VH-VL binders against Ubiquitin carboxyl-terminal hydrolase 19 (USP19). Designs and how they scored, part 37

Target 1, 103 residues: Ubiquitin carboxyl-terminal hydrolase 19 (USP19), of Homo sapiens (Human) (o94966r282to384)
Amino acid sequence: LAFVKNDSYEKGPDSVVVHVYVKEICRDTSRVLFREQDFTLIFQTRDGNFLRLHPGCGPHTTFRWQVKLRNLIEPEQCTFCFTASRIDICLRKRQSQRWGGLE
Below, E stands for the ipSAE of ESMFold2; O stands for the ipSAE of OpenDDE; V2 stands for 0.75 times the mean of E and O plus 0.25 times the DockQ between their complexes.

## First folded at step 21 (VH-VL; framework fv_reozalimab_arm2)

Design k1 (from j1 with heavy chain F54Y; at its last look DockQ between E and O 0.87; V2 from the best seeds 0.75)
Fold by OpenDDE, look of step 21:
Structure k1 (fold): chain C 103 residues (1-103), chain A 122 residues (1-122), chain B 110 residues (1-110)
Amino acid sequence: as target 1 above (103 residues)
Amino acid sequence: QVQLVQSGAEVKKPGSSVKVSCKASGYTFESYAISWVRQAPGQGLEWMGGIIPYLGTADYAQKFQGRVTITADKSTSTAYMELSSLRSEDTAVYYCARTYEFGDSEYYFDYWGQGTTVTVSS
Amino acid sequence: QSVLTQPPSASGTPGQRVTISCSGSSSNIGSNYVNWYQQLPGTAPKLLIYSNNQRPSGVPDRFSGSKSGTSASLAISGLQSEDEADYYCAAWDDSLSGYVFGGGIKLTVL
């Protein structure tokens, strides 16, 4: 997956929040994997608008979005949650510092 | 701390198969690939293949395709490498290694098992 | 023989700066990141440099990596006796769809 609509902001000195805008995410088959230098969003969706942008894909297609991070995170302290319209990813910084961006 | 612990030494006859295990700990198993690298006595390192646990897909070096099978059990955080139709040239130390992959451009082994000696002789 | 080419041996005296070369092609070093591994006698390899020039935690700054075109280089400054080991360069190869190593170089500290 080359691109997925997203934004991010720094929540205090210790965290970065990432919003991934995809609707109707299948919570049972979707998850975020965290490593020290990146995270990987693995998801399936029934979002028709999203799927129309990806010909040949369907509701059972597993999408993978890998993001190389500007700075290191603490994988075990990172979290994610699903909403009806997006995935919220909370990245815990390994060091309290300004990132200036996600990537 | 990240650790990879491999199964013990094996002595095999030509034509038989060997299955080496690699138990990982100290990190989220499914988040990293596991690769297998072997080293014949007095020789260099040779990549055999790797598996991404969360995908369940394995890649193999062309040299070993059809003869090697790499699997991963997420429930036990253990990776396996099975090599069949063993030959004397397969005598080597076999290493598993935690593999960081980000596409194909970034691919490296940041933690290694202690190695498993496999001896193939008549 | 090996996809990546390294000299078979190198040597230096304590305190010297030594450079180990690694020559590849457009399908490996030219297109992908280069990594370096150190293997002490009788031990498993250890990641020394990743992504051309990055050092893992615990690797002293005496070790540095660089890449230019289809070649890579590992530099060891302030050579110490404990640096006597085999050193391997490695990279993904797009044409082979696989990971490739150099032949390895034996570094002797005189």
Scores: ipSAE 0.872, ipTM 0.952, lowest interface PAE 0.5, mean pLDDT 96
Fold by ESMFold2, look of step 21:
Structure k1 (fold): chain C 103 residues (1-103), chain A 122 residues (1-122), chain B 110 residues (1-110)
Amino acid sequence: as target 1 above (103 residues)
Amino acid sequence: QVQLVQSGAEVKKPGSSVKVSCKASGYTFESYAISWVRQAPGQGLEWMGGIIPYLGTADYAQKFQGRVTITADKSTSTAYMELSSLRSEDTAVYYCARTYEFGDSEYYFDYWGQGTTVTVSS
Amino acid sequence: QSVLTQPPSASGTPGQRVTISCSGSSSNIGSNYVNWYQQLPGTAPKLLIYSNNQRPSGVPDRFSGSKSGTSASLAISGLQSEDEADYYCAAWDDSLSGYVFGGGIKLTVL
């Protein structure tokens, strides 16, 4: 998946926060799945600007964005939250350490 | 611990169908794909296809396209493989396997079920 | 015949290092990660090596994998009698849009 604006930062030695800038996320059909060293954002959106960047797609299209992480996480302690303008993902590091980057 | 438990052995006649179940436990079921691999007596491993539960989409090896249907039930953490129009050559052990998939490039089976023997004979 | 080629058998003695080969093409091993599976007699396969050279937890470091061009190798050092098994290489094949296995190689420990 192209055109997914995002940023991230390390929140101390134990967490990484990821912001994914997609508007009008359909909360009922969208979610984040966590594994030991990656996550998958699955979403539908009604944002016309986003959909215009993906010809042939519409509000019922399921988009998938996968990120392989630099280090291990604790999947059961990771969380996510949808807002009107973005998705906030909090990754709990398995080992307290600086990553120096998300991927 | 991750565990995949398959349904029991089956004896079938040519032309019939078989449906094998694979119940997963010890992990978040929708986070991984499930693949089906078979092994005829004395032969090697053969990938039949797989399903990504969170997308609900299945991929099939070309050889089995049209005869195999792979489904998943997230509420019971169970995957199913149904093979139709059975022939004697379909006699094999059928395995389900938890599949790690990532992007377009990574695909491997990190946990396997115990296998289900399907015998097709007149 | 199998898309990935392995010799049908190999043998070694306890303590020896053995190398098991796997030959593919640009559409599989040449473009994609190679994985290895071990199948002990009468049992389901298990993952031995993933992503060319990575060991899952519980696989001892005497098992190692490598890849060069369209070929891959599994090396077993310090061979033990319990290593007697069938070994399969595997990879995704872009042209077939499917996962392919080698024909398997039966390793006998003498």
Scores: ipSAE 0.558, ipTM 0.872, lowest interface PAE 1.7, mean pLDDT 91
ESMFold2 (binder alone), look of step 21: mean pLDDT 93; pTM 0.953

Design k2 (from j1 with heavy chain D104N; at its last read DockQ between E and O 0.91; V2 from the best seeds 0.78)
Fold by ESMFold2, look of step 21:
Structure k2 (fold): chain C 103 residues (1-103), chain A 122 residues (1-122), chain B 110 residues (1-110)
Amino acid sequence: as target 1 above (103 residues)
Amino acid sequence: QVQLVQSGAEVKKPGSSVKVSCKASGYTFESYAISWVRQAPGQGLEWMGGIIPFLGTADYAQKFQGRVTITADKSTSTAYMELSSLRSEDTAVYYCARTYEFGNSEYYFDYWGQGTTVTVSS
Amino acid sequence: QSVLTQPPSASGTPGQRVTISCSGSSSNIGSNYVNWYQQLPGTAPKLLIYSNNQRPSGVPDRFSGSKSGTSASLAISGLQSEDEADYYCAAWDDSLSGYVFGGGIKLTVL
C-alpha cells in the first residue's frame, strides 16, 4: 500500500526500467516479486525521512508497493537491484513493442 | 504449467490433529498466496485461510481461528494446513488453491489441488 | 447459511441460455470483484470467471459474468450436457476480512 517516488522509461523495444527512490532498504527482508502483468515491491527501510511520513511505522514495518502493468512481462527474465539511494527494476516485455507508459 | 499436488487421504480420531501438504510447481512459489478451502460431504465450499509464502503470515476465517495453522516452506515450494481438535463435522475434502491477490479487492483461486479427504471417526 | 445467496438448483435444455444468480452485500460483492467456480461431479473446483466478467484461457466464450450493485450473474449460452455441475460465486468480504462463497447451485441439463 506504500506510495513511493518513482519514474520509468522504456529501454528499447524489449525492456522497461523502473526506478524507485527509497533509501536504506534492508536487503535481507526486501525483494521484488514478478507476475505476468504486475510486480510487487516488498521492503523494509531504516530511512528516517521515509518513516516520518508513515505514522506508526518503524524499521520492522513491511511496506508493499504493487503495480498493474500496461502489458505482459516475462516474470523469470525480470530483475531488480538495490543501490544506496534507490531500487532499479528491469521488466522484460513479453512482446517487443512500445508501451507508451508503465501502467 | 502450474500444478498443486496434495498429500493423501487421512483417517483421524476426534481430538487429534491433521496436517495436509500442498506441493506447488510450474511458477514462482513466493509470488502467489496459497489458500485452503474445504468441502464437507454434500456441502458447499468454505474458505479456511491463506498464506503469502514470502511474508510467512497467514489469514484465517473467523470460524477456524485458534484451530488452524497455515504455513509455507519456500525451500520445498510446499504449503501446509494443520487443523487441530478434530471433530466429526471436520470430515471433508480439503483443497489448496493458488491465490491471486492484487490491491484490496482482487482475490481469486486460479489453480486448485486435487483435494485431500480427511475422515474423522471414533 | 452462506454469506452469498444462490438458489440451490437450476435447469435448462441443450442449446438454451441459463442465468445463475448470486446475491451479496455492500461488504462483499458491492465493494469487491466477483469470481465464479465450476465443480464437475467428483472433481476439484475450477476457476470459471474472475474479476466480475473475465474468462481464463480455456474457458468457452459461452460462459459470461456480470455484476450490478450487490448482485452478480453467470450466464451460460448454448447449454451442453457437460455443463451439468455445481457453480459457486465468491468474493472477498471486507467486514469479515475473509473470502466468502455462495452456497452453490446445482445446474441440471435436461
Scores: ipSAE 0.589, ipTM 0.886, lowest interface PAE 1.6, mean pLDDT 91
Fold by OpenDDE, fold request of step 22:
Structure k2 (fold): chain C 103 residues (1-103), chain A 122 residues (1-122), chain B 110 residues (1-110)
Amino acid sequence: as target 1 above (103 residues)
Amino acid sequence: QVQLVQSGAEVKKPGSSVKVSCKASGYTFESYAISWVRQAPGQGLEWMGGIIPFLGTADYAQKFQGRVTITADKSTSTAYMELSSLRSEDTAVYYCARTYEFGNSEYYFDYWGQGTTVTVSS
Amino acid sequence: QSVLTQPPSASGTPGQRVTISCSGSSSNIGSNYVNWYQQLPGTAPKLLIYSNNQRPSGVPDRFSGSKSGTSASLAISGLQSEDEADYYCAAWDDSLSGYVFGGGIKLTVL
């Protein structure tokens, strides 16, 4: 997966919040995996708008979105949660510094 | 500290199967793939395949497709490699390795198991 | 036969600079990152260089990697006796949908 609609902002000096705009995420088969240099969003969705952008894919297709981060994170302190309309990912910075962007 | 501990040496007859285990520790098991690489005596390294534990799906080298099965047990942080229809040419040291993968463009093994010697002989 | 091509052997004296070559194609080295592994006699391989020129922690800076086109090179400066080992280049191959290694180079320290 090359791209998924998202935005991000820095929440104080220690965190970055990423919003991934995909609806109807299957929580049981989806997860965000954190590593020091990147995170990976793995998900299935019934979001018709999203699926229409990906011909040949369906609600049981597993999508994978990998993001290489500008700076290092603390994987164990990162979190994510699913809402009806998006995925919220909270990245804990390893160093308190301004990123100026996600990637 | 990241560690991969493999099962002990195996001696097998031709036509049989072998299943090697690789227990991972020191990191979040689901966050990294596990690959299997073998090395025949006096020969080079050969990639067999890899698995992403969270997905449970494995990729295999074409040479081994249909004969190798790679699995992962998230509850025990253990990966397995089963090779069937063993031949004398399968005699080798088999390594598991933690695999960093990012869009396949970046793909490398940053930690290795100690290796498992598998000997296939009549 | 290995997909990536390496000379079978190389040698040097202590203190010398040695360069180990690795030749591939557009589907592997030409399009993907190259990694290098060191294998001491009787031991498991270890990651020496990743992503063309990055060193894992614990790897001395006298080891360096470079990539140009479809070829890669590992340079060892200030050669030491402990550097005697086999060295493998590796990369993902898009055409094979798999990871490929070089044949390995046996480096002897004279």
Scores: ipSAE 0.885, ipTM 0.958, lowest interface PAE 0.5, mean pLDDT 96
ESMFold2 (binder alone), look of step 21: mean pLDDT 93; pTM 0.954
OpenDDE, look of step 21: ipSAE 0.867; ipTM 0.953
ESMFold2, fold request of step 22: ipSAE 0.523, 0.524, 0.545; ipTM 0.871, 0.872, 0.877
ESMFold2 (binder alone), fold request of step 22: mean pLDDT 93, 93, 93; pTM 0.954, 0.955, 0.955
OpenDDE, fold request of step 22: ipSAE 0.849, 0.842; ipTM 0.949, 0.948
ESMFold2, last read: ipSAE 0.554, 0.581, 0.542; ipTM 0.881, 0.888, 0.876
ESMFold2 (binder alone), last read: mean pLDDT 93, 93, 93; pTM 0.955, 0.956, 0.954
OpenDDE, last read: ipSAE 0.884, 0.850, 0.884; ipTM 0.958, 0.950, 0.957

Design k3 (from h5 with heavy chain I52D; at its last look DockQ between E and O 0.86; V2 from the best seeds 0.73)
Fold by ESMFold2, look of step 21:
Structure k3 (fold): chain C 103 residues (1-103), chain A 122 residues (1-122), chain B 110 residues (1-110)
Amino acid sequence: as target 1 above (103 residues)
Amino acid sequence: QVQLVQSGAEVKKPGSSVKVSCKASGYTFESYAISWVRQAPGQGLEWMGGIDPFLGTANYAQKFQGRVTITADKSTSTAYMELSSLRSEDTAVYYCARTYEFGDSEYYFDYWGQGTTVTVSS
Amino acid sequence: QSVLTQPPSASGTPGQRVTISCSGSSSNIGSNYVNWYQQLPGTAPKLLIYSNNQRPSGVPDRFSGSKSGTSASLAISGLQSEDEADYYCAAWDDSLSGYVFGGGIKLTVL
């Protein structure tokens, strides 16, 4: 499991947004996989600053980051988007409620 | 409704191969691994190996290394297990199972196929 | 010889409590979560307990799991005739890089 800088916030009672701060994500080989109470970010990156923090790794290395969530989500309604400087993940809560935290 | 539906019973001769299919439905196929577990008549459960369908990487129990090949076809949501060089002791029921993996320590089978009987005899 | 050791059988009477043991090592139960599977006669196995002590939906709370050190236990309270089955403990084994099952315990309801 890779450590990545991240933050999150609740977008009303129905969603949680997670930001993962990794640049130069290879969009063709990277994905977020959603399950009922967790997600896994699988990614490759060409960001030299990130790779220098991980000796022995390169742009072809596959990194994983898994998060066990505080409450249930609807996996088929969750989305993700790669931007220039980060990955935005939108989690659809199964029950409308405040979580008070991601994990 | 998560379902795993396996191919039908097989009768094989010693020295041949068998390929069993496992069609998954009711969930996002790439989000879970698929494992294969067999059970000889009157015996216990034996894990053979599994596959991560997103990455296509398989792992195998040491006992079956070199004889088993596990694959997945994402376009049909189907996993396959092929066992070669069959012997009479390979007569068993073969199950596929949806595998939950998280971190280094969580690994379990939450949904099972109905089983496929493979009989090895002449 | 199975990697995880279970007694070959156990029995109880309806309404009573039984416990089923499972013994492993530091490379499996000691380092990884224990799961339990129930196999009714003539059927596929079913997940009964996961991650040491968690029950899937539909499993009654008279089934409970626990572990201590390299050993695990499954307890069944209020034993019913329908509980007559084979029970398997299982865990990932770090040394074998594989999933291991106990030999199974045949539970008879007298």
Scores: ipSAE 0.565, ipTM 0.884, lowest interface PAE 2.0, mean pLDDT 92
Fold by OpenDDE, look of step 21:
Structure k3 (fold): chain C 103 residues (1-103), chain A 122 residues (1-122), chain B 110 residues (1-110)
Amino acid sequence: as target 1 above (103 residues)
Amino acid sequence: QVQLVQSGAEVKKPGSSVKVSCKASGYTFESYAISWVRQAPGQGLEWMGGIDPFLGTANYAQKFQGRVTITADKSTSTAYMELSSLRSEDTAVYYCARTYEFGDSEYYFDYWGQGTTVTVSS
Amino acid sequence: QSVLTQPPSASGTPGQRVTISCSGSSSNIGSNYVNWYQQLPGTAPKLLIYSNNQRPSGVPDRFSGSKSGTSASLAISGLQSEDEADYYCAAWDDSLSGYVFGGGIKLTVL
């Protein structure tokens, strides 16, 4: 997956929140994997608008979005949750520092 | 701390098979691939293959395709490497290693098991 | 025999700067990141350099990596006796769809 609509902001000195805008995510087959240097969003979706942007893909296609982070995170302290319209990812910084961006 | 602990030394006859285990700890097992690398006595390192524990998909070096099987058990955070049709040339120290993958360009082993000696002799 | 080519041996005196070369092709070093591993006698390999020039935590800044074209180089400054070991370069190879190592170089500290 080359691109997925997203934004991010720094929530205090210790966290970065990432919003991934994809609707109708299948919660049973989707998750976020955290590592020290990156995170990987793996998901399936029935979002027609999203799928139309990806010809040949369907509701059972597993999408993978891997993001190399500007700074290190604490994988075990990171969290994610699904909403009807987006995925919220909360990254816990290993060091309290300004990132200036996700990547 | 990240640790990879492998099973003990093996002595096998030619034609038999060996299965080496690698128990991972100190990190989320499914977040990293596990690779197997062997080293014959006095020789260099040779990559055999790897597995993504999350997806359960493995890839192998062409040299070992059809003879090696790499598996992973998420419930026990353990990876396995089974090598069949053993030959004397398979005598080596076998290492498991935590593998970082990012796209097709970044691929490296940041933590290694202690190694398992496999001796194949008649 | 190895896909990546390294000289079989190198040597230096304490405090010296030594450079270890690694030669590949467009399908490995030319297109993918190079990594370096250190293997002390009787031990498992250790990641020394990743992604051409990055040092894992705990690796002294005496060690540095570089890459140009289809070749890579590991530089060790301020050589110490504890640096006596085998050093392997490695990279993913697109044509082989697999990970490849250099033949390894034995570094002796005189």
Scores: ipSAE 0.812, ipTM 0.941, lowest interface PAE 0.6, mean pLDDT 96
ESMFold2 (binder alone), look of step 21: mean pLDDT 94; pTM 0.957

Design k4 (from j1 with heavy chain E30S F54S Y100S F102S E106S; at its last look DockQ between E and O 0.10; V2 from the best seeds 0.00; counts 0 for: pae E 15.3 > 2, placed apart)
Fold by ESMFold2, look of step 21:
Structure k4 (fold): chain C 103 residues (1-103), chain A 122 residues (1-122), chain B 110 residues (1-110)
Amino acid sequence: as target 1 above (103 residues)
Amino acid sequence: QVQLVQSGAEVKKPGSSVKVSCKASGYTFSSYAISWVRQAPGQGLEWMGGIIPSLGTADYAQKFQGRVTITADKSTSTAYMELSSLRSEDTAVYYCARTSESGDSSYYFDYWGQGTTVTVSS
Amino acid sequence: QSVLTQPPSASGTPGQRVTISCSGSSSNIGSNYVNWYQQLPGTAPKLLIYSNNQRPSGVPDRFSGSKSGTSASLAISGLQSEDEADYYCAAWDDSLSGYVFGGGIKLTVL
């Protein structure tokens, strides 16, 4: 089950960009962890609509979204950025090749 | 050099509570979560929950929600697990363990405390 | 009943290769990394393998892990008497929103 709305696209032969649509992300407690073939988004959110979908959760709850990737990445060259309405994740491919999909 | 040192064994009556401490040293306490895992006599390992000290938020296994409280004191680098409404079935060794970096894709326990025996009997 | 299924025991002789299995589901092993723990008698568990096949510093290279589908394996080559212990597989389970262990397997070195 996809619990966060997301999309992705390949940015040339070297990168994949992932957009994750979660509002009101707590920037100081949220982060993305990168491994050789996955990433995990760790976040807290104050978005009432999101929280109503998760009974027993509140703004202090830590949520986890892990994505197993189709191919290898270079973890130290991957980046992420929070915006007002989404999280942008840029994955640096280990090998310049088309993936044809994120997972 | 990483060490997790737990409080001593306890004997408790049914219906009471127990609070076990876990003193961490040799690493940056706030960079890693602390989990609690128990093991009843002759049985396997059971995850109870964990806490991310930098966030102050705790997660609990569904079985223990409402009975367990996990906290952390950053000033002393100490985590605590309190289990209330004790039953004889709660007799076990209780371990604290340092998890991988909070939210790691692999969620594993790389360092463990020595364990604290809690015995619940009339 | 453990969420992850392991055989209750296994045995081998010094120098042998032993493979220990762990069976799960799409909500745990199928979707998440598998870790392995070793527990020697009377001691706390010790991380043996993380992220399916990674060894922490200090773990001998005769220990290796793998996973396929909803199952995982721990292989021990060049079996030694000090390998006699309980071995647990573990993974995060998305449906339970919690960490689950196998029931453990007692490895005897004959």
Scores: ipSAE 0.000, ipTM 0.581, lowest interface PAE 15.3, mean pLDDT 85
Fold by OpenDDE, look of step 21:
Structure k4 (fold): chain C 103 residues (1-103), chain A 122 residues (1-122), chain B 110 residues (1-110)
Amino acid sequence: as target 1 above (103 residues)
Amino acid sequence: QVQLVQSGAEVKKPGSSVKVSCKASGYTFSSYAISWVRQAPGQGLEWMGGIIPSLGTADYAQKFQGRVTITADKSTSTAYMELSSLRSEDTAVYYCARTSESGDSSYYFDYWGQGTTVTVSS
Amino acid sequence: QSVLTQPPSASGTPGQRVTISCSGSSSNIGSNYVNWYQQLPGTAPKLLIYSNNQRPSGVPDRFSGSKSGTSASLAISGLQSEDEADYYCAAWDDSLSGYVFGGGIKLTVL
């Protein structure tokens, strides 16, 4: 996956929240993989608008978006949740510091 | 450095069971799946199944369904593969491998154990 | 009898460019990423290419992968003696709900 619409902000001194804007995410087959210095969003979607931007892909196609983080996180304390229109990823910082950006 | 260290060689009788271990280190164990792949002498690679340690859920190749059990212990960062009702055809080198969690479309093994030789003979 | 089909053997001379083929179907290569593994004699397999054309760290750029339709190809440029090994293509198969390998190709460096 070359690109997926997203934004992020720092929530307090200990967390970064990432919003990934994709509709109709299949919750049963989608997840986020957390590592010390990166996370990977793995998802399937029935969003026709999204799929039209990716020729040859369908509702059963697994998309992968990996983000290399500029600072370390605590993988076991990170979380994610699905909404109707986006995926919210909450990153727990290993150190309480300003990041100045996701990557 | 990522390492997968497997248990030693096994010699088993037909009808018995074998349990091979795979201790992982150098990475967050719960952040990757572990798969098992075997290779009979002079033959190719054959996928047996895999487990997601964080979830404890395993999937298996249809060929081994009901005869293989894959488990993981997060406290020791160790994965296990138990194969029952052993036959001579089960004689092979068994590998564990760190597995991407990118779903079925992007499923691959980026680090491998050294392999465990299992010999089944009467 | 492997789900993915590979020629059993290939050969080349040092410095030569060699191409290894892998043919599948719509349920595996046609729908999922292709990966390649290198297995040196007496050793465990090693990931060579993932996601059709991505190289893991430490893999020389002499190795490249490509995919088209239900077929995939591994290209080795500037063949070296150390490249003598077995090479396996692999992919997830939706119809089998499982990971499948090619039969493997034995590459000989003459």
Scores: ipSAE 0.008, ipTM 0.679, lowest interface PAE 9.1, mean pLDDT 92
ESMFold2 (binder alone), look of step 21: mean pLDDT 92; pTM 0.945

